# VHH binders against F-box/kelch-repeat protein At1g67480, part 1

All scores and structures are predictions.

Target 1, 376 residues: F-box/kelch-repeat protein At1g67480, of Arabidopsis thaliana (Mouse-ear cress) (q9cag8)
Amino acid sequence: MQAFALSGKKRIVNHGMCFSKGNLDLGSRLSENFMDDPLIPGLPDDVAKQCLALVPRARFPSMGSVCKKWRFVVQSKEFITVRRLAGMLEEWLYVLTMNAGGKDNRWEVMDCLGQKLSSLPPMPGPAKTGFKVVVVDGKLLVIAGCCMINGSLVASADVYQYDTCLNSWSRLADLEVARYDFACAEVNGHVYVVGGHGVDGESLSSAEVYDPETCTWTFIESLRRPRWGCFASAFNGKLYVMGGRSNFTIGNSKLLDVYNTQCGSWHGSKNGLTMVTAHVEVGKKLFCIDWKNHRKMSVFNAEDETWEVVALPLSGSSRAGFQFGKLSGKLLLFSSQEETGQCTLLYDPDASPGTQWKTSEIKLSGSCVCSVTITA
Structure headers, positions and changes below count from the first letter of each chain, unless a header shows other numbers; antibody chains aren't numbered by Kabat.
F, E and O are the ipSAE of ESMFold2-Fast, ESMFold2 and OpenDDE, as the mean of both directions, binder to target and target to binder. V2 is 0.75 times the mean of E and O plus 0.25 times the DockQ between their complexes.
[cut] stands for letters that were removed.
Atom coordinates printed by the task and the answers are left out, and those that the model quotes come from them; centres of patches stay.

## First folded at step 4 (VHH)

Design a1 (from s5 with S100R; framework vhh_surovatamig_d1)
Fold by ESMFold2-Fast, scan of step 4:
Structure a1 (fold): chain B 376 residues (1-376), chain A 121 residues (1-121)
Amino acid sequence: as target 1 above (376 residues)
Amino acid sequence: EVQLVESGGGLVQPGGSLRLSCAASGFTFSTYWMSWVRQAPGKGLEWVATISQSGSEKDYVDSVKGRFTISRDNAKKSLYLQMNSLRAEDTAVYYCARERYFGSGTYLDYRGQGTLVTVSS
């Protein structure tokens, strides 16, 4: 149960199920007419795809319900390429908000101007915390986490996928090891999960990678030290894991663990942060708000692996709830305080010094748990 | 069933001292970071102090630094806040709270019923 060979495969999804290359070949053989019929009668398929690419993104679920061939086109990576060439790509912000009671979590969608579009259908499965979200192949994955059962935290291995083209949830393969409060990032089309707490609340050193083409999780080399509450970012085919703690250490880990996806090995340094309240990757930079210092952002530049500090316009002695988002190459800072309510700030890294921060018109219906940006 | 039960609050004169206690049950206390938060009359929740699993790391809101000391006893599953040189501004309901990570942030997932501290003549 050693390393598997990585090869390019076309992915076919049928009611949330993934098909391997062997199953794809069999299905294609049995359904020749599906591929031979024109997308639009009277037009060559390349022209038909260009016509379909001009349809607003909000119509993709309806378009996918017309026939199996249109559904296949709308879900394909090729369609995203055609839309890019036509100048029709739309960037949408997906925000998971929690109400004041902490019981109702809802995904809300906004366009590139911050205009509310819709709410996603309810996420399947039991309500969880300590989960992670990532985007891979234009799809939103919600991974693992924990539930409170009879006063104890119970770790989950569940993985759910939201398909923006179908506006529907499906279940993917479970993690090999149930975990919560772990690090997660996408690197070159693969999803990595690292560390966290396991089923007995123990600190984990194990790590796994998800291949969307095979729809399988595979173990990779474990961390040299277990850690939970850590976070991850991806740069130049490498996974950077920072922060967190371990049950066997006296304090937070200052170690930066870097996984090279090509050679499959971990390298350590001491150029990392101990703990962050919020983080987001914009371009080749990682923006972090330290859990101890809420008046400044620590910014990691992946090109030279240096840190810089950017002042926050917010001040206070209380631990405000901060979360990041990104939209149109700019950073959004969501802030939640009991007395002042919801506030959103916009940071433009390309603006003149001293003018990067502005108030945003985006107003969340509740506290931000997490956010992702999906372009289609 | 996670429970946090605070005690030790009361009426005290300015310049006085109080020691708050929190008894934890229903979880492995020694593996969690713990915090004290407070709510003054008519105001929102304010974080006061936090302590690491072993007690080696501590942090405080600026207004209480040098006056308050957070501590814990993992064998007794108890959290403490020693409050010295109390001021009228310290009047609040004080809550014992457990820290958790949610998404990319840190939250307080459980807090007790609170204990009232009144600093007045």
Scores: ipSAE 0.005, ipTM 0.292, lowest interface PAE 10.3, mean pLDDT 79

Design a10 (from s5 with F102Y; framework vhh_surovatamig_d1)
Fold by ESMFold2-Fast, scan of step 4:
Structure a10 (fold): chain B 376 residues (1-376), chain A 121 residues (1-121)
Amino acid sequence: as target 1 above (376 residues)
Amino acid sequence: EVQLVESGGGLVQPGGSLRLSCAASGFTFSTYWMSWVRQAPGKGLEWVATISQSGSEKDYVDSVKGRFTISRDNAKKSLYLQMNSLRAEDTAVYYCARESYYGSGTYLDYRGQGTLVTVSS
């Protein structure tokens, strides 16, 4: 971590759900009784945290209900570190599904074996499209998007956080610029949003970074060219932005914009993709389904910055919706086809050629909108 | 039921012009970005042009820039593609398509039946 502090940035002090230095400044958590009480009677707090780390993840909401100190522990990113050192991390798959009528959208949760565990509480706020989801510090963020208000389409700046340990939603700081159909990825504990469409439907070149420590969004250097419908992936402390369109030409949309998070500058190349239907990062590779060709998967290797093509299994319908998931180092392809209904395919990049694709036993209750994997 | 119905295709000589039309029904047309895509004989689908909800933003594949113009009429729920200076390589079935955005990406969720454009002497 660099010694660079965002102390000069505007802070949101009145949101007690944010565990930033700003919330600490409120003094509401600084009590002598809170500091004096041990986590577990008879044990030092560091030993107690190691004991709590051995508890199965499914019990975290119950642990958080025991007392304020336990709640603080299970919500912290430091607890994820303790669990990692203890070898207790659990990988769960979160899938946002919609029913055939589009009227019941729900987050479904599955364990590392694909067994259904639960559904999340409903998301706060109005139903949106064009939003992005990302995971930072073991928490799910649902960022921005657009919705219909009083018959008008409006861009949102709303940001919601789902705490996987407490099974609850909260609202974070809004984006500085409302946007939808933008690129989003987590790099070194910070969340980056780039481009998209703004309030008047204009193409955006602006970019912002969220710091969970300060609970604030800060502008970073803008793209040279505005772009929307783009996507992002993170490799080696850099943000790779690909795809989308601009106010210029389709050729400009093939620009790969790379942001170096250490020096704070953009670099461009023409080694990107124009548009994608779906994308997912697994290991050091980025898997994409080309928007213009629904039967091919383009794979980016971040180590040598080369592309390869992998054939998709035959799909019957041109209206087939594809979305990716990842679990246990393997790629899941969720599809909804008019002829065959919903199915899940599994791609193992480490399997021998010709045997990489298999049918998965994972069955969603509806069409996949998006998915994330959370390890805690 | 979402429905897109294309018309205006036909046989035209090189250098000629055609105007394609697409009539939309079963959804709120004015809230969707719309595209034209084409499929040449023996080739895959190729994106041609896109237009924003209000018509304020437009984008084209480089090979048709300056020759093709995309437009829309939200009151009539119609999408258009004006094709000028047509070339033999523009020969394809042209599809009207609706753009959707779901979490991780953009895609075409509905296409019409297509209209054949043949550029030949």
Scores: ipSAE 0.000, ipTM 0.313, lowest interface PAE 12.0, mean pLDDT 79

Design a12 (from s5 with F102L; framework vhh_surovatamig_d1)
Fold by ESMFold2-Fast, scan of step 4:
Structure a12 (fold): chain B 376 residues (1-376), chain A 121 residues (1-121)
Amino acid sequence: as target 1 above (376 residues)
Amino acid sequence: EVQLVESGGGLVQPGGSLRLSCAASGFTFSTYWMSWVRQAPGKGLEWVATISQSGSEKDYVDSVKGRFTISRDNAKKSLYLQMNSLRAEDTAVYYCARESYLGSGTYLDYRGQGTLVTVSS
């Protein structure tokens, strides 16, 4: 995060070199003369940004359509900082739902009270499975996955970004290695992808990191053993990778691989989970619903690497129907059964013991594929 | 090319039995959790049963528990569903499905063309 008016001189915010059809100014350096114009006539740019920060989030696409200078302001991570200082940040829930036929996937948006706001424009590119979603700098990334091309299953390296301020999709740099069913998490403003299946369905040990400032993927140290179907979470500048399978080992392993982003190395332990139906991180804890025990939630404390168990309310036996969401520091548990329809439970970790679970008014239009919370 | 081919469906009287089979090809069958899902006429897709890679773990939707048995033969790359004490509400197209891990959850990424099971007198 960059502070306001450090030297009183004009500042150029980093909006990257990422390219997409009509969404980014690829000639920004050649168009730098427009940076000399004030954002709002009669006001210094820092004051103008403070004024723009007071506008409700729903108006950001309209603001971004005014001119190129306003467009890159609303896209910047600096703007999120200005809105935070003004007390104007809004937390919205984005849920990708799938209809009963599995043929129509759409992103739906809800505010912090669970009121439906809108649907996102359709994701670009072919329909994919095994992809991962992550939020970095207020933007939603949809990474890789696999699709059917001419009757063959093909691993993808495509990366798409949804800009919540512009309500538009753009394409980012492709992964160096196409992959699906991999682990993905954001650590200190960078996106990590680990393992998965490659172009020939092989198990991968390679890992890559995305830097939003340079808009590039770079390889990091590979895992000691290939793994796919694994999941990741981030705590204190470290990436925790658990679960999954490998064709090079017998059965699932409780192997926990931890990547330290400061020293750039992997460390292993046997204190992980083999399989989970859903996971979400809140604070310094990772909440998991174990695939083998659907009546309990396993909670990992990253500070001491210990596990505890929390009982779940009565739920269906459908494994595919469980997904987590996060809203206002509380957990949402989405459950879907074809017979009973959608049900959403709310877990408040700060509530009195025995009163943490409540029914939520949030009702999805289909089965939850995944969800993210974006604050802007 | 990933393929799942179901067989064994047909017309059966209430209280009767059927055994569904699914032949898998194009992937390492033994490394995947497998499921049976069904779709009744005019209804959405309903999960029926799941089996782990080795077959040591099994789960069922409550309405079929005690009546249906899921099993697999990794050497033959085949998945089975033994259906006993069939009821009219079991009438549906039954699909063999492969489970994929998707970070925050497990999803069915491939399913076959389906096999129709009709339970009527």
Scores: ipSAE 0.005, ipTM 0.264, lowest interface PAE 10.2, mean pLDDT 78

Design a13 (from s5 with S100V F102M; framework vhh_surovatamig_d1)
Fold by ESMFold2-Fast, scan of step 4:
Structure a13 (fold): chain B 376 residues (1-376), chain A 121 residues (1-121)
Amino acid sequence: as target 1 above (376 residues)
Amino acid sequence: EVQLVESGGGLVQPGGSLRLSCAASGFTFSTYWMSWVRQAPGKGLEWVATISQSGSEKDYVDSVKGRFTISRDNAKKSLYLQMNSLRAEDTAVYYCAREVYMGSGTYLDYRGQGTLVTVSS
């Protein structure tokens, strides 16, 4: 039986930002003389790594420019572990903003205090919508999506990775199936993509998982029903897929499909939501703004699978879009409507009732498309 | 230059029917999902129905399911809402709206001026 691959070819061979343990081991043997040189003259490499871990994150691109060995160190997931043990991890907020007409998309970066840092270099490839962003191993992945060509939507399978430590983009292996408006989440170091629309605009039931260690996408069990416009969150080694619509069963959007990553099986219930305009995961809770009721925030507690509702202080409009950010254990809510002006709200789930919402000092340069928080 | 212009609203008795129309201009209508949303007097905006680019997928709020039918004619760049078995609770200004997908979900980026539907005896 053959899978139908619709776009791109897998191109992972030997990239400094994506490699398997076997490729790394082979490289170290082939470069024995190079690897025998100390990272810092006069120090063992483990001590040198501890010294490098004390450097502020903003200097990592400069450190990666010193030599290939330092570049390899600062981009590794092991370096994140060393920095964690040293108490030096920094939480940065990355927000993709869109200027007038959707043509000037750029990534804004802010530190844990909301202070603006340098912008990212432009994303490779044509401008797309319906793509998803996710963070795995301290790296930002921008996955798939579609673009408008001659009045038609063209689905993409392209995957790009931004290395936050090196301030550089690279291309990863393409998806097996080009898709847009799909669900995406990271679970235990692996990236899952589920559903969406395919190349002919059909609703998809297929799902794939990306393993950063092997740099490969692999199909997992498909959903029982196709769905697009769905969203995903991860809790306790499980992938929760909610919302969306189906070409075959209108109104299926309340289905909750849960994938257990340990046993590789799906189970379903009707304890989910319809399509949402924004969602974000904090701890064991999923915060959602319903697409059809954007004046209320629905909160899912993954421990007991119960829902609660929190009122929004914003005057809702069906023309307004909302996007979440997460910073310092609090939620940021960005308004996407140009006509109302940029307003950022801060929600503290641990604050006393009636005092949870405040205005944030964070100012975006344009409408928020999406955001991620990267700790490195 | 995006414009959506609704028509077909009016006064109707409970149990009656109305057909709403929306004329789209200034964009490639056939490439967008379209929705009907409504606002009852003193209430917020409520989503009513959605239709895919080709018309193959449709979805409705539970309260109108089986009574309302959304449809489109891409050649005429028009969106329709057939409303049957109307109830007093259906009284609202009805808006034609364009859907866009950005990041984690969908939102409505453009809506028309609205057309008033009053269900009363």
Scores: ipSAE 0.000, ipTM 0.303, lowest interface PAE 11.5, mean pLDDT 79

Design a14 (from s5 with S104D G105S; framework vhh_surovatamig_d1)
Fold by ESMFold2-Fast, scan of step 4:
Structure a14 (fold): chain B 376 residues (1-376), chain A 121 residues (1-121)
Amino acid sequence: as target 1 above (376 residues)
Amino acid sequence: EVQLVESGGGLVQPGGSLRLSCAASGFTFSTYWMSWVRQAPGKGLEWVATISQSGSEKDYVDSVKGRFTISRDNAKKSLYLQMNSLRAEDTAVYYCARESYFGDSTYLDYRGQGTLVTVSS
């Protein structure tokens, strides 16, 4: 949200407050009172923040309900820093699951040990497909997508945000261009969306970046060629876009487009993948399950732009049955095979060959649609 | 109502050929990528082949490359799988499937009831 992007600045206390002509004086007094109150009576604010940092993450919504000052603390980037220094950061896995029949979806939350936590409140807006999820500033964004209206796919520009500290949804600024089946990734605190299908089903080359501080989307340099069904990953201040198809350029599916966020320019190569059923970035590597061969992972090393292949411990019986997550620097593979049911495997990229795969205790209630990891 | 109806399965001897057909209804067939998937006895569902909307792009699982050919006729709203040089390991129920996209995954949203292919003497 806009106010949250300015939450670390004293002037935010007056920003967005509504008052009538007769209440101007009262509004000023409320602002003064808010600025004077200590976080915890008898303690300096720095010491109070250190004390609050020791509270388990599951209590953050309750802490945010105590008063406006505690809510601002819990939402602040400074609080994440204080918790990191205190060794209190918690990494939680958020998984969007779909039941058998594809008629119900819900967010499941797990801690770093695979223990089930409370569910997210219902996501606002109409049910959509072709949307993307991303994490920025400790918040989950659900971006765009499409829905079926009168037998046609209608592209959306709406953006919803889930605040993990407040356990609530809000609506952010819409995309400048409605799109679905686009590439999306977070790079250095900004969210990039690239390509996809537009309102007329056309292949898009346009790209936009979201700045959480200004709460606005801004166009960046477009792709050299339009593409849809593509995916993105972020490494070293760069956005890597690969995969997908185009109605205008057959055979561009192996194109790797790299955007340098510092100089604002694209460069391309033919060193990408054609079809991907699942992808995840862990460390300096991008792990992909190729849609053509779901019995192995294709692994991209962003440092030297080379590919390697890692065998899957399962016989991939369905391309749609695999999805990735990440937790504690390790890869999670969610498998939803009709004959075996749900299982989760853990891949440790730092383990020796032959010992990288282990069973995870994480059990999903349905098929994984997508997942994100949020640290707070 | 989306409906996919497979036909053409049966008993065939090793080295033989078989042609599977799929009749589609309830959607605009020409705008969808289509796939063939199979399930062998005691195994999970395996993707076999995919074809683009126009038929210009085709992909196959490695074990069937050079032996199977996927094709479509958009005017007839039909999908085909020509299977040559059949092997015992090709024994499976074959399903016609429609490709869709949901979240971060390309997936198959509808499949037919299947047609059994048995490769045995």
Scores: ipSAE 0.000, ipTM 0.229, lowest interface PAE 13.2, mean pLDDT 78

Design a15 (from s5 with S104E; framework vhh_surovatamig_d1)
Fold by ESMFold2-Fast, scan of step 4:
Structure a15 (fold): chain B 376 residues (1-376), chain A 121 residues (1-121)
Amino acid sequence: as target 1 above (376 residues)
Amino acid sequence: EVQLVESGGGLVQPGGSLRLSCAASGFTFSTYWMSWVRQAPGKGLEWVATISQSGSEKDYVDSVKGRFTISRDNAKKSLYLQMNSLRAEDTAVYYCARESYFGEGTYLDYRGQGTLVTVSS
């Protein structure tokens, strides 16, 4: 109870002063002249935000250190909107790499041309695997996973957020159910997690959604069948869950589970894919590399729910690891092979047939674990 | 250093049986899902079978279902593939493989050098 004392004042401080038509607060209307100093003396706040939007993204941590009001502006999703209108959005690629021998993991950052910018500070907490990464409101979330304790896998519910504007990590609300090897995707500003392995290594059917505005996880309708090692993509307000295995199920499932975020229900079909080594969403398409057949990329068109196949221009089969990146509307395929070392291929889905693949000059410092693209 | 060493391959007649073994070292074997994959002459890699950490869950490619049995011994850090009713189409180099999960995907992060199985009369 005492933890909710002064909740009205806390709400106003956390959410700003909002007396719009959607606000049920009955207090007197606040104005900048009455209650607050302007962002920039002599300018209305909307003009000041337009001026701040012209600052290069690399300077946001410094800009945020000027005062609390500038820090709040730089961190806001509304600032991304202002920067978009000003034509100042910057697309950066964040790649988690692992050094030879798997001892050091680091986040590397590249600009829209693939040139190295920086490295992130280390993630807080214990080192984990089987976690998922997602971007929501311009922030990187690292969700759950597992760690080795005394030779056993221990599932985690921990959620960490990287704020690209502050160059810092923070901890968010934990999942309701600790899980690893689950499916994860962002749909219309909300983050969904589905399935995976739980605390006792059991296959999970439960699903949860994160609302960044309330900072809470809530359960949604569970899958009809538990599944782990599955993956997810989001199209047209729907969550598409494919692949993986079910506890006590014989054979890999082509089951496609689709969650409609508007009506809050699951629908199933058999038009999914079984096992993949890598996947990435670009526009209305999902690109997958089948771990069973390393020579082909399967492409799902969410508009008509059809599949097409694209050949991979790769030689050999020696201990290949594959991961995708996305940059400037194109796919990056990071490949790590024992014989050839590391190489990066670029796929342009809009290029003429037969010219879509080319070698990329991008070189990673280690093997790609995962990647995200953040536009801010 | 992660090592997977396959053994038990050889020449066998159609309808015969063969048992493949894989000795694992350099990692905590009991905490990983393990798979067998194969490569026939002139073909790409084909997944054959998978087994869970405890051995409670098993999956097979349709062409070997009912003929092959995957098993493991965590105390001995060993993976096995019992192959019965062998066919000429089963001729391939068989690889022991470790399943891994990092970030957003599951993948085979390591496999051994392979053991050749030739089914011929």
Scores: ipSAE 0.000, ipTM 0.286, lowest interface PAE 12.1, mean pLDDT 79

Design a16 (from s5 with S104T; framework vhh_surovatamig_d1)
Fold by ESMFold2-Fast, scan of step 4:
Structure a16 (fold): chain B 376 residues (1-376), chain A 121 residues (1-121)
Amino acid sequence: as target 1 above (376 residues)
Amino acid sequence: EVQLVESGGGLVQPGGSLRLSCAASGFTFSTYWMSWVRQAPGKGLEWVATISQSGSEKDYVDSVKGRFTISRDNAKKSLYLQMNSLRAEDTAVYYCARESYFGTGTYLDYRGQGTLVTVSS
């Protein structure tokens, strides 16, 4: 009841650069006014956009500083389409790294060849753990999490967005329910958050969806059972939620909860995994490293809901923390503890059996906390 | 060195019973939650049962509730799984596993070599 009242206030009061229904109408009028003036004097706008599309992605912040018309062009979904048609799309890997002392977390950017390009400006807000990252509409979202305040874990509802075209952070609408160690994935242009721990450390069954067009979070049907420490993946307009526990004293669940975004309902099966150290989607498969067996990858095929196992080319008795990245349809495996002799491995799921693993030239400046890939 | 050694597996007919044992060494057994996990042929690992440090709390996967009983003897540093009314789908390698706390979650940090249970007529 009270949570619903607070949620209503958050939906009415938007944060960041998002437009309300009224402001969206004004924004539309501004776009119409831009059509009255040429984007580049002496050129039709279509030709001007084609010329701008040929500029390397690294120059987009500079292009956006030329004038408001160019800024709006560079930020638009339409510009990504123009760049795709021109064959100019660039895939960049964004990695959040932590130095050997566990301090100075920073976002680093690499191109498709693993060459370091830049570092992001510092994230706003307090340092948090248990947060999730996701990419929607070419923007990086950092969602929620918790921090330690006066000896207590405090759940956050804060949402921050990084705009790769402007090289800047902004704050979006808060979640309806503060949470950490929840599942998060993008499905058909919308961001879903499911479960986790709430403000009192309780296990959550609630779920929310973010619509970038309205800049609002809305509740969806809750899970049948609360779960935290779970993870999510998206296939064919459906959200797959696996892993986690209901509370500390209840055993790990292999329950798979699937949300159908078309009919708005949850379906359960028992073909999921327990807790994982790392996960990543490549193609139509979900690659997982079980926290109980870090020498093998469990691979889920969403089309037939079957599991297969792929051996890791790693040996030894030490438990290494692992994180995934993906680049050009291939999987990157980062050792979060920077094991001696092997920092990054590359897995090509389309390579011939027995030749899928190779050494990557990519060298991180610190341990990988998480990574995302953004194409623009 | 942490070691977990399972025993008690074998061939049994559907409806039969088996008792699995796990001998622990190299750590203070009484301070850890313990679990049984299994892997059926061609399938991934499945959590089966968990028991608290004192044995006062127990949990099971739904498919074995009422059929399997987890227990422990801290003096003998041993974990047990009593399996009754066995079914063909219970055929798997059964592993003894130690549960540890990390961050906001728990995880299995050590696992034994496993013991094979085959349920067949």
Scores: ipSAE 0.000, ipTM 0.146, lowest interface PAE 12.9, mean pLDDT 78

